# Designs tried in a protein design chat: VHH binders against p49116. Part 207

Target 1, 238 residues: p49116
Amino acid sequence: EGPLLSDTHVTFKLTMPSPMPEYLNVHYICESASRLLFLSMHWARSIPAFQALGQDCNTSLVRACWNELFTLGLAQCAQVMSLSTILAAIVNHLQNSIQEDKLSGDRIKQVMEHIWKLQEFCNSMAKLDIDGYEYAYLKAIVLFSPDHPGLTSTSQIEKFQEKAQMELQDYVQKTYSEDTYRLARILVRLPALRLMSSNITEELFFTGLIGNVSIDSIIPYILKMETAEYNGQITGAS
Below, E stands for the ipSAE of ESMFold2; O stands for the ipSAE of OpenDDE; V2 stands for 0.75 times the mean of E and O plus 0.25 times the DockQ between their complexes.

## First folded at step 15 (VHH)

Design gx41 (framework vhh_7n9e_1; at its last look DockQ between E and O 0.01; V2 from the best seeds 0.00; counts 0 for: pae E 5.6 > 2, placed apart)
Fold by ESMFold2-Fast, scan of step 15:
Structure gx41 (fold): chain B 238 residues (1-238), chain A 119 residues (1-119)
Amino acid sequence: as target 1 above (238 residues)
Amino acid sequence: DVQLVESGGGLVQAGGSLRLSCAASGFRFEDYGMHWGRQAPGKGREWVSGISGDSSYTAYASSVKGRFTISRDNAKNTLYLQMNNLKPEDTALYYCATESYSYGPEDYWGQGTQVTVSS
């Protein structure tokens, strides 16, 4: 078998909605986030190893890791998204919100803590100057995670994850040969992704487009719809 | 539109072999992963095996690992499943699918080919 990822998997180009509104609103933020999520899912579907696992397994993997993939995507696309501006707008909205009960106050605190963790993660990735190849392999490592609850037939997933880890190691050692500890610095960033709540990510980025439905419950339909649209384009329809 | 046509099923004795084929049309076959699934009478659908568009990767359900081999011929738009050491438990309607098979027949499913393994 060949390498897990090819040069086509390194290309990750987010197209933002246009025009950018004068004042950020929920619709623009949700549309931007949706595009990033759909790009991330399309990226995963393009991986030959992922294609081979079958739709039930693929659905389970993406349901389990979509928040990690999305967060890596936010870090990778932080500049094109103007993520700092989006997060500042969200923070401003939360600070201007007045809620009477203690439970709402506790939720705002949880959301603010999530935003701070997200900012810290994105800042750490930026400081390390993570390149496109490194992002592609980090996304592959989190995608092929065999340790999520509810996954069955984990042996093959583990094999693909190990292949991603080995190829990342080879890339980093070859490309950044002078920096002996770079790989270790990159890999220790990954556990932080699991500490970020998918429920809070949904509240921050997807409420205006997804409504009351959870992202993981919609993932099977997103995969189905994108495949149908892609087939239409490939077959030369219209 | 996408069309898939399975063939090659039949009746065989336990320990026997069969080779299934799936003829695909209506899409760029080489750009999509392909899958074999099966459904035994009175049971739900079970994913059997998958292969990447470029044939570089394959995967198998644990129940068939080592006995079945998936392959494809992109020049012929055809998917294959070589089934060896067949067991009565392999008796099912076998169907091929693109990457969306789990969502229903309208999502590029074929009509299937029946495999019956006698004890």
Scores: ipSAE 0.457, ipTM 0.770, lowest interface PAE 2.1, mean pLDDT 83
Fold by OpenDDE, look of step 17:
Structure gx41 (fold): chain B 238 residues (1-238), chain A 119 residues (1-119)
Amino acid sequence: as target 1 above (238 residues)
Amino acid sequence: DVQLVESGGGLVQAGGSLRLSCAASGFRFEDYGMHWGRQAPGKGREWVSGISGDSSYTAYASSVKGRFTISRDNAKNTLYLQMNNLKPEDTALYYCATESYSYGPEDYWGQGTQVTVSS
């Protein structure tokens, strides 16, 4: 059996909408986020092991972990996205909503804490200087998580996750041989992803574009979209 | 148009073996994962096994693991399912399936081949 991931899965290039507006409006943010989401989903679809699991299982996995994959994508593409600027813009928009008394105090706290967690996570990943291979393996570990409720073929999913973990371990050992605790340091970041609300993420990054449609509901369509079609949309929108 | 034609089903005694085939056309076969599913009487469709486009990865439902083997011949645009140690509970209409993304978000299934396992 070959490796779970190949060099082709390491490449994760996000193309931002062009031109960047002077003021980051909700549309720009949502479009950027959508591109990242699509990239993340199609990345998953490009994994042979993922192809083998079947549509139902694949859909279930992605529904369960899209927020985590998206967040890892944010961290990985933070520079290209100017994530700090995007988050600042989101906060500013939130402040406007606060001033207009559109949110409860509890909701405001919840959303602000979520943004803080996102910032801290991405900053922590930057501090660790996570490379493209490590991101790919981390995404695979997150993707092939057998512990989500309602999953079928959990044994097979677990097998793939273990393979991802082993390959990550081998890579880290080989590449960072003098840093004996690097693997542990990067793996302990994964729990932070589980603490983040997918609903809040959806609200912050996608509400302006998809309206009342949930990410959960569109995932099957994204997964079934031809990559060429997606690329065409990107080029057409640019 | 995507076309899937299953064959190889039949009546077999418990403990017996069958080999199913699925002839595929209308898409680039090697670019897509292929799957077997089945539908038993009175039950919903169940996923049985899957194989990646390049055959590098296979997966099986827990109920058939160790007994069934999925394979493919991309040169022949054919998917296979070797079924060993068949059980009465394996009785079902077996379908070949693919995700032909180029044609939209639809799943394509063949007409199926009947597998009946007697006690």
Scores: ipSAE 0.710, ipTM 0.878, lowest interface PAE 0.6, mean pLDDT 90
Fold by ESMFold2, look of step 16:
Structure gx41 (fold): chain B 238 residues (1-238), chain A 119 residues (1-119)
Amino acid sequence: as target 1 above (238 residues)
Amino acid sequence: DVQLVESGGGLVQAGGSLRLSCAASGFRFEDYGMHWGRQAPGKGREWVSGISGDSSYTAYASSVKGRFTISRDNAKNTLYLQMNNLKPEDTALYYCATESYSYGPEDYWGQGTQVTVSS
């Protein structure tokens, strides 16, 4: 009966590794991305509806959507992260890999297009000036997506997604009452998230940190972490 | 419908320069990244260079890095490839392409413009 999200779920403060180096190396990029990933997982775990689904369902759900949550996090934190500078550094590192003949032409195109689509998505979100409440509800809609393959409890997930959509609608209508089409403009951005490849995201943001271990394989461990461990990973204090 | 028309090819001596153009229509050019590719006789297609919609991000194949420069003029819906210090190995049919909507191999190249570099 109560709301799906509370004000505690709107807080989403990313702390960057300090100081930002003159040249952004792979380790700085990986540390920054890891902090965002852990912040995103902590956010998802804090939702009572998510907790109510049970541990196996939680793991399956996050495995299905972590890249979409991460991408929304990149858009939300783009200014704090100086994301455009990070993407420029990623392209420079990609050029080095190209010079070392490490990538096929087809793979180079895929990776470059992924970077471009990420920039395009983040720019579109910035133009709409999406606020913290809207991001929280968008993340909830993405998290409780019932149409991913391999999910159980699809009916329960669908109910939670509908609730997130209803609460977003109510929020937008109340807060942006003079902007009749704002909800529609926000929601049409979400399908682009399904175009983002988790494999490429791992290569761009996480290869220097996790080696050959996929994010998919570590999600159960991340979700079981104690709050103190999460805070250490989010701030880099661990 | 998307149309890509390449021009500016021709015969040039080794060490020379050419500037290729790709006229684009049928879509919002400024919203999408673009690629140049080439195909030498009897060989497969080779990716040459790519550029983001706002020109912020570019990349080049190792064989052309430092010699070729990709650019675009969004007001004219035109993509360019400045080719300097040309070598006989650069002889090929050059194609432009827009970024795909999805990841994976899809044929989205234009008709091409022939570049022939003589010894």
Scores: ipSAE 0.635, ipTM 0.847, lowest interface PAE 1.4, mean pLDDT 87
ESMFold2 (binder alone), look of step 16: mean pLDDT 84; pTM 0.849
OpenDDE, look of step 16: ipSAE 0.065; ipTM 0.551
ESMFold2, look of step 17: ipSAE 0.125; ipTM 0.566
ESMFold2 (binder alone), look of step 17: mean pLDDT 84; pTM 0.852

Design gx42 (framework vhh_7n9e_1)
Fold by ESMFold2-Fast, scan of step 15:
Structure gx42 (fold): chain B 238 residues (1-238), chain A 119 residues (1-119)
Amino acid sequence: as target 1 above (238 residues)
Amino acid sequence: DVQLVESGGGLVQAGGSLRLSCAASGFRFEDYGMNWGRQAPGKGREWVSGISGDSSYTAYASSVKGRFTISRDNAKNTLYLQMNNLKPEDTALYYCATESYSYGPEDYWGQGTQVTVSS
């Protein structure tokens, strides 16, 4: 009943750690990334359709798609994060590692290719001038993906994905009525998200913050987090 | 918390051997490549050797190739460096590090173990 997403799901406001250090470091990058990840998971858990699927299904869905949600969040919040500056710092570190570490040569190449794919994705989204409603529905489409292995309630998940697709189509046709191919241009960007390695994303953005705990391991904790505790993690204020 | 604790250093005569160990905790050891580095007095850090998580790939600095052997025991979360035919030039603080893309190598590098080779 009603729309899948409300206006509250369109607002996606990242609060950055302050102040930005003179030289970017692992702590600042990981803190910024963690705030975005927490914001993304809180966004997902606030959707009534998502809540209706139950805790086990919610955990399985987010474990399967957190990297896609995170990457969409990076694109959406690229300006707020100064993402280009963060990626430049990572690239500089990797170039120095190539000179010093012979073992990491092939791995560094894989990581550099991942960064180039991430930059291309973010640039594509920026060129398309993706708005807040479009980002919200794209996130919903990747969240309600029925095709991940091991999922239960796949028919219900598929219905929610179809509802997200339908509502995105309605929005784009109404808002960008003169751009007949806009929806197609937006949707063909989504497969690129599944080419992003979650392990490489974890190494680039969450190094030093997680230690012996993978993102997969903390997802159930974050999804069960009380609103007050969640706000404390994001804002550092409560 | 990621923790790396090196041991096995000491004073040894030129031509001698030492085996260094690095005990790792706070992360899935088997999922990460590991490195040995060293820092001699008054010099910058030098990469010495590296090993992949599954031990399928190893690499060595030219200065130690043929003399040093890197290995790991994933069941014990331990990294090793077997050092043979030691030279006075090998005198340095030896430390282990993860193959993490950390922007501060110090954040994931142990405090090190001192190796002194007398001539």
Scores: ipSAE 0.000, ipTM 0.164, lowest interface PAE 11.4, mean pLDDT 81

Design gx43 (framework vhh_ozoralizumab_d1)
Fold by ESMFold2-Fast, scan of step 15:
Structure gx43 (fold): chain B 238 residues (1-238), chain A 119 residues (1-119)
Amino acid sequence: as target 1 above (238 residues)
Amino acid sequence: EVQLVESGGGLVQPGGSLRLSCAASGFRFEDYGMYWVRQAPGKGLEWVSSISGDSSYTLYPDSVKGRFTISRDNAKNTLYLQMNSLRPEDTAVYYCATESYSYGPEDYRGQGTLVTVSS
């Protein structure tokens, strides 16, 4: 019953660490990324349909899709994060690592290709002028993906995904009534998210938080956090 | 130039408490997330807890959740781990850690402090 998402689920406000350092460093980048990851997981937890699937299914879904949610969050919050500046700092570090012979050429190539794909994705979303409602429903479509290996309750997950798709269609047709093909242009962007390596995202954005521990390992703990802890992550949003 | 010095370890009986401290220098402490890791005899490194630079978030694995509390005093450049209800399986060398590098796998860790939980 009722809509899949409410207006509270459209609100997605990232609060950046303050003060900003004079020079970007890996720890500022990782703390910024961690805040976005936590905001994304808190957002998912707040959805009644997500809660209804139960803890085990919730953990499996987020483990499967956290990189897609995170990347959509990067695109949505690119201006707030000054993402282009962050990516430039990473590129500069990689170029210095080549000069100092500290990283293999294959590794550097993989990371540079990932950065390029991320920039292309974020630029495409910006050009489409994706709004807050569209981002919320795209995240819901990604979250309720029934096709990940090892999932149970796949029929219910698929129903929630279809509901997300229907509500996105209704929103786009109402709000952008003159652009007949807008929904198709938006939806064809989603497959690119699965081509981006979660391992490279983890290494670029999360080393300062977890060291050698994987995001996969900490997801269950983030999902079990009390609401007060999440509010601490996203200071100024709630 | 980053230095981390752990202290506060020792021998404690099951059910007891210890408070670990980590004195940090060589970087702007308040700008960096910090974490504790431990290494039990014959085992690999295990993540214990994390805290953001402004203390707005903390993370714990189920093995220590409700028993351990991570905190920091940015004015003193000091990280803490309050350990309550200690169990024999908490016996390990405890290290505080931060990353003061760009995009590598290196964590800056101190020398560690030994915690032994035994009757």
Scores: ipSAE 0.000, ipTM 0.213, lowest interface PAE 10.6, mean pLDDT 82

Design gx44 (framework vhh_ozoralizumab_d1; at its last look DockQ between E and O 0.01; V2 from the best seeds 0.00; counts 0 for: pae E 17.7 > 2, placed apart)
Fold by ESMFold2-Fast, scan of step 15:
Structure gx44 (fold): chain B 238 residues (1-238), chain A 119 residues (1-119)
Amino acid sequence: as target 1 above (238 residues)
Amino acid sequence: EVQLVESGGGLVQPGGSLRLSCAASGFRFEDYGMYWVRQAPGKGLEWVSGISGDSSYTAYPDSVKGRFTISRDNAKNTLYLQMNSLRPEDTAVYYCATESYSYGPEDYRGQGTLVTVSS
């Protein structure tokens, strides 16, 4: 069998809503996040190894890891999104909310801690100067995770994850041959993704999209979208 | 509009072989992953094999790995399952399925073809 990822899977181009508002609002943030989520789901669906897995398996994989994929996407697209500006606006809003309502302090604290963890993760990836090939393989490692509860075909998933790890190693050793420890520095960043709450990600980025419904409940609908439908959603205004 | 028509099932002795076919129409066949799933009498659906649209990747559970081979002919819009070293526990109705993310392969599966492995 061929490589797990081809050059086409390295391309990850987020198109932002335009124009950027003078003052950030919930609608702009939600639309930007939705575009990134849809791009991430479409990316996963385009992988031949992913297509070969049964529907129950591939849907379960994406439902289990969407927050990790989304967070990697935030780090990869941080400059395009002006993510630091978005996070600063959210932090400012939360700080003002603390002053107005003392009864919500514990929840605000949880959300603020999540934002700090997200900022730390994105900053660490930026300092490492992670390239497009490295992001693609990190996303593949996360996607083909055999250790989520309830998965079937775990041996096949594990083999695809190992293939992703091997191809990342080969790429890094070839491309960054003088940096002996680069792979280790990159891989040690991955455990942090599992410390980030998907519920808090939903509240920060998807308030306008899901209402009282979870992202994992809508993933099957996103995955079934044809390419034309998908493109319509990510470029649509409403 | 999407139609899947399975064929090739039958009665075979243990250790024998069968080749199943699935004729697909109503969609661009080469753009979709394809699957074989089976349902034994009194049991639930079991995923048997999958193949990517470009045939570059195939996947199998341990129960059939090494005995079954999935393949496709995109020019003929046809999916195949070569079944070797058949066992009584392979007795089932075999279904062809396209990529479906709604609620499982049954949304796009065909009518099925019966495989009976018995003396």
Scores: ipSAE 0.454, ipTM 0.783, lowest interface PAE 2.1, mean pLDDT 84
Fold by OpenDDE, look of step 16:
Structure gx44 (fold): chain B 238 residues (1-238), chain A 119 residues (1-119)
Amino acid sequence: as target 1 above (238 residues)
Amino acid sequence: EVQLVESGGGLVQPGGSLRLSCAASGFRFEDYGMYWVRQAPGKGLEWVSGISGDSSYTAYPDSVKGRFTISRDNAKNTLYLQMNSLRPEDTAVYYCATESYSYGPEDYRGQGTLVTVSS
C-alpha cells in the first residue's frame, strides 16, 4: 500500500478574488471563504483513500469536519487571504449589527470569542511555522477522524487516520530531526479545532450565500463537482 | 454514454465464493474511483467496496471487510469484486458504480447481477 498523501496533496494554493476592494464587504469575504472551502473539499477528493470510501462516507466525513478543515485552511492561507484584515472587517460588520440591536449580548460574546479563537489558532500555527506537508497531514488526520457521531465504516476511517499520523511522524522525524517534540507540539493544536463552532464559522464567513443554503447542504454538491466546475468557481465564475 | 455491465452473480452456498466483474465503457475509466454497491430485497443501496482510480487504495465497510476484495484492470476497463466467505445476508443485486451514494442516480451504475447465498 502506497502513501496516503503524495507531493500533489501538499500543494494548497488559494486564489483570492480580484481586485481586492478598498472596503472588505460581505460579498468579498463570502467569496474568499467559498474558494477556500471549495479548495479544501477538492483537496480531500484528490486523496485516493478518500475516493475509495465512496460518496456517502465522504459526505459524512466532510460534514463532520468541514469547519476544522476550513480553519486549518485559514491558518495555512492566512497571509494570502490577509486573514487579519478579513477578521477585522467581520468585526466591523458585527459592530454595525450591535449598534442596530440585532444581536443579543450573549450572542455577541460568543461570536467575538469565536473570532478570538480563530485568530489565536492561526497565530499559533504561524508561530510553529507549520509547513505544507505538515498541513496536509494535519488535514488528513482531521478528515479521517473516526470519532464523529453517526459515521459508518469507522474501522476503515481509523486506518486511514493512523496512516496519516504515521506519515506525519515520519516526515517530522526526517525533516525536523533536531526538534524531538515537534510532532507533539503540532498535534496538541488539533483539540483547539474541536472547540470552534461550525455554526458561528458559517455565520461569519458564509452569510450571504444565495438562498437559505447551509454548508452542510452544499457539501454533497461540492464533492460531486467536476474539476472544470471547481476551476470555474476558483476563477470567480458563477 | 456511460455503460457498466456487471456479471458473475449466481447461487452459492454459505461460505462459498464468487467473483464479480464489471465492464466499463463510455468514460475514462482510470480517472474515476469505482465502487460496488448492493441492494438486498426490501432494503436500500449499500456501499460494499471502493477503489481509487489508480488502485492505490481500497476501502470496505465493516460488513464485508476481510471477505471482499475489490480490484480493477484499467487496461481492460474492468472492475472486479472477489467475494469470499459469503453469508445469507450478502444476498443482493450487486451493482458496479461510478458513484456510491445510497440513493444515487441509476445512470451511474449498471443493471446489476444477482447474488444469492442460500443453503
Scores: ipSAE 0.532, ipTM 0.817, lowest interface PAE 0.9, mean pLDDT 91
Fold by ESMFold2, look of step 16:
Structure gx44 (fold): chain B 238 residues (1-238), chain A 119 residues (1-119)
Amino acid sequence: as target 1 above (238 residues)
Amino acid sequence: EVQLVESGGGLVQPGGSLRLSCAASGFRFEDYGMYWVRQAPGKGLEWVSGISGDSSYTAYPDSVKGRFTISRDNAKNTLYLQMNSLRPEDTAVYYCATESYSYGPEDYRGQGTLVTVSS
């Protein structure tokens, strides 16, 4: 009952690691990406509708959509992160990190395709001038996606997604009353998120953090963290 | 309308040098990182170098590190690649790309610039 999101869910403030290195390296990139991941998980966990679904459903939802949430976070924080600079550095680091595994043309193609898709998505969001409220509702629509395999409570998840869509519609109509088509332009950007590969995202952004461990496998532990631990991970404070 | 135009390719003997240019228009050049990629005959695309919008970061694969230098002139909206100590395996069509706009590995704006290194 009540609104799906409040103003506390609109605040999405990424703090970059300090000090900024003269040349970006794998540790800076991985720490920056980890902060964004934890910020995204904290955001999802703070939503009352998400809390109401229960632990097993919560874990299944986030496992299914974490890469889409992460990608929306990248688009929202692209300036703060200097994302263009990070993407340039990632290709070089991966080539150095996999020299024992022979570099292949197929791997470079996969990396270039992923960078292209991510850049196109971020550019389209910037051209639409998506604001913080709109990002919050888009993340909620992505989070409460009922179509993922293995989900229970899909009827309730679908109702939460519909509520997120309704709240986005109400916000856009009130705030951008002069542009009837803004909602449609925003929503047609979401299918591009399904084209982002979680495996490539892990390799590009999380190599220094994870090694052989997937983000999918650590999500249950991230979701069970206490709030103080989340805040430490998001800000780098201890 | 985003446009990228490569130039400066040609025929060079092994050990020689060449400087490629990429003229950019239609977007805020200084806000985006830039890349050079190359495609050898019959091969897929290979990343060659990257540079951040403010030039604070550059990156190279081991195959060209120490021989190639990427740079940019944001006042002229131009990206450069200085290629030294060229080898036959550097023979390729060289394309520039921007993080702000790319259709994919097979769809680049412009024709690229051919570099041939042979004796």
Scores: ipSAE 0.000, ipTM 0.121, lowest interface PAE 17.7, mean pLDDT 78
ESMFold2 (binder alone), look of step 16: mean pLDDT 81; pTM 0.825

Design gx45 (framework vhh_brivekimig_d4)
Fold by ESMFold2-Fast, scan of step 15:
Formats: sequence, structure tokens, C-alpha cells
Structure gx45 (fold): chain B 238 residues (1-238), chain A 119 residues (1-119)
Amino acid sequence: as target 1 above (238 residues)
Amino acid sequence: EVQLVESGGGVVQPGGSLRLSCAASGFRFEDYGMYWVRQAPGKGPEWVSSISGDSSYTLYADSVKGRFTISRDNSKNTLYLQMNSLRPEDTALYYCATESYSYGPEDYSSQGTLVTVSS
């Protein structure tokens, strides 16, 4: 079979909501984050290996890894999103919430620690000058993770993850031939993604969602909507 | 509307071959993964094989690996399953599906095509 990813899977272009408000608000942050989430899911759905696993497996994989994909997307699109400005606005909101006793000190500490971990991750990726090909393969590695609880097709998922790792290695060795340790520096960043709380990510970026519905719960609908929108067809009830 | 129409089933002797077809309409066929699912008498549905939209990836259930070949012709909006070395345990109603290993109540439904391996 061919390569896991094609050149089309390297392209990852986020279009921000317009116009940009003078002062950031929950609606703008939520819409920006939602666009990145939709782009990330559409990206995953476009991968032939992912399509071949089938809807149930695809839903389970994305439910398990959406936070990792989203965080990689934040790092990749940090400049386009003005992520530092968004995080500063969130911190300001949290400081105001302390004054109103809306959040406990322990919860605020957890959220602040999460923001610092996110900033450190994005800064480390920026310092490494991770390119589009490297981001695409890192996203593929986290997408095809066979070790999440509840997965049933783990042997095939593991095979696709190994293929992603192999193709990343081949790319890095050819493109950055003089930097012998680059791949190792990149790969040791990935475990940090598993330590990031999906609940805190949801609270920080998706607070504006109506109905207080979890991202995990809407993933099946987003996957179907993204596929239908890309192909110009609704794949729901007939 | 999305429609899938299966054909090519029939009665065959053990060791024989059959080629199933699935004619698709109502969606952009080349952009979707396609699947074959079968249901034997008195049993639940079993996933048989999958193919990506561009045919670059194919997957097979262990029970059919090496005997069945999935393929598609995007110019004809048609999915195929070439079945060789058929066994009595391959007797089932065969369905094609897209983006799922099973039809949901909200999805399009097809009649399937019956394959009987007589022994």
C-alpha cells in the first residue's frame, strides 16, 4: 500500500473569524477553537487509512485523542490564532472569577497549571521549528494510538501508528540530515499531550457552546458533518 | 437520496467463486470509504472488508484474508467483492455500506445479496 499521508494532508490552513473584535470575548474564542476542532476532524477524515477503519473505530479514536489533536493544532496555528493573546484574555477572565468567588482556589490553580503546560508545549514546538510535514505525522501518530481504553481494532491501529512513525523518521532523516537527534527531540514532546486534561481544554476554549454538551458527545456528529460538507452531501437520516 | 444496490449473489459449490457488486448513487462516491458486511442465518452482522475512497488502503477480516479481494471503480460508482475458494461458512446475506460497518436506523438501507455455498 502507499504512504499513510499525501501532500494534501500536510496542508493545514485555519481561517479565523472576521472581523476580529477589539476586545476578545468568549464567543470569538469559542468560534476560533471550534474552527480548529472542525479542521482537525476534517483532516483526520481525509486520511485513507482512517477511512478504511470504519465509522465506529474512527469515532472511538477521535473521542480518545481529540484533545491531543486540538493541542497540536493550537501549536501549529499559534501565530494565526494569536494564541498568546487568547490565553492572556482567559487568564484575565480567571482573575475576575476569583474576585466573584465563582471558582475555588484549587480549580483556578489546576486551570493556570494547564495554561502554563500548554504555553510550554507550544513554545517547545516553536523552538524546534516543527514544519508542516512533521505536524501532519505527529497528528497521525496521536490519531492512530492503539492504547486508549475501549478500542477494539488495536492491531490495525498499531500498524498505522508504526507506519506514521516510520514515515516521519524517513522525512526527518532526509530533510534534516545534519541534525541526528531531531526526531528524538520531537517525539519526547508527545507524552506531554496525554497529561493535558480534555475537561480543562473544553472549559478554556469551548465555554460558549450552548447546552453545556461535552466535546466527546458531539464528535460523532462533527465527523459526519465534516465528511458531508467536504463532499457536498448530508450523510445523516434519509 | 443515498442508495446502495447489491447484486451478484447466488448458489455456488465449495471452492467456487462469485463476484459481488454494489451500485452507489446520491453521494460523491470517490470521497467515501466503502465496506462489505455479511450476516449469516441466525447470527449477527460481521464486517468482511473495507476500501478507502482512493483504493490505496484495503482491510480484510481474518476469516476471508487471502480469499476475498475488495475493489472499486469510481468512474462507475461501483464497489466489488471478488470471492474465491468459497466455504459453507461464507453463506450469508452480503451488504455494502459507507462510513460504517453497520447500517444505523437513520441510514439508507439495502436489501443485500444472498450468497449460498452448498455442500
Scores: ipSAE 0.159, ipTM 0.621, lowest interface PAE 5.1, mean pLDDT 83

Design gx5 (framework vhh_7n9e_1)
Fold by ESMFold2-Fast, scan of step 15:
Structure gx5 (fold): chain B 238 residues (1-238), chain A 119 residues (1-119)
Amino acid sequence: as target 1 above (238 residues)
Amino acid sequence: DVQLVESGGGLVQAGGSLRLSCAASGFRFEDYGMYWGRQAPGKGREWVSGISGTSSYTAYASSVKGRFTISRDNAKNTLYLQMNNLKPEDTALYYCATESYSYGPEDYWGQGTQVTVSS
């Protein structure tokens, strides 16, 4: 059978809102994050294996793993986003809020721990110089995770995850043939994604969302979007 | 212009319950984390409980964990604090506030609602 991913699935190009403001604000961060989230969900829905699992399974999988996909996208697009600048601005605001006694100590602790974990993850991926093919297959491994509670079709999901792992192995062995342990170094980074709270990611990056919408509630709508509607969201048009 | 108006306080006996409300206006309520704080007579302000804009995350001070529940109704721009098994040491002026990681407006506090717990 054919490969799990095609060359079109390796291309992952984020278009940032322009211009970048002189001082970062919640609206710019939210728009940037929303573009990455929509790009990530469009990427997932374009995979034939994903489509084959059916709408209910697709929704359940993305609800379970959107934070992991989003975090991989942050790492992959860190340069384009100036992610280090965004995180530094958030940290600076939190530290100033501590000094002014404006934020709870418990909230600051949880958010700072999350930011430190995110920085460590992105730094580790940068040091490994993960390429576009590797990112595509890591996202596929995360997407086709059979071990989330409440999933149906877990046998088929596991088979797609194994196919993603096998194709990643074949790629790494061919492309980085002299680095025998590269694949192992890459794969041991993945468990860290599950230590990162989706609730804190939502608070940091998506606090500017309109109305009573959570990421969980909008996932079914994004997955059902027509191509024209999707393109509008990705470009920030209307 | 951000406004926060607390209500629901009063005098209750130890072991009793109260539900506090905070009506918010002048900002996109759903975009902000919110918290409840309290100030006992002659003491500084103490953080009590917080909730994210989407209600996905909640946190509690150790002194109230298991007894208090924070919640919000974004359609009504209202924050709530359900207080159960009240103790005399819970006596304080309770206020709500925006918990901002945003780089926009300053955090705001309401005038507060007085809670007095007697034995």
Scores: ipSAE 0.000, ipTM 0.177, lowest interface PAE 11.4, mean pLDDT 82

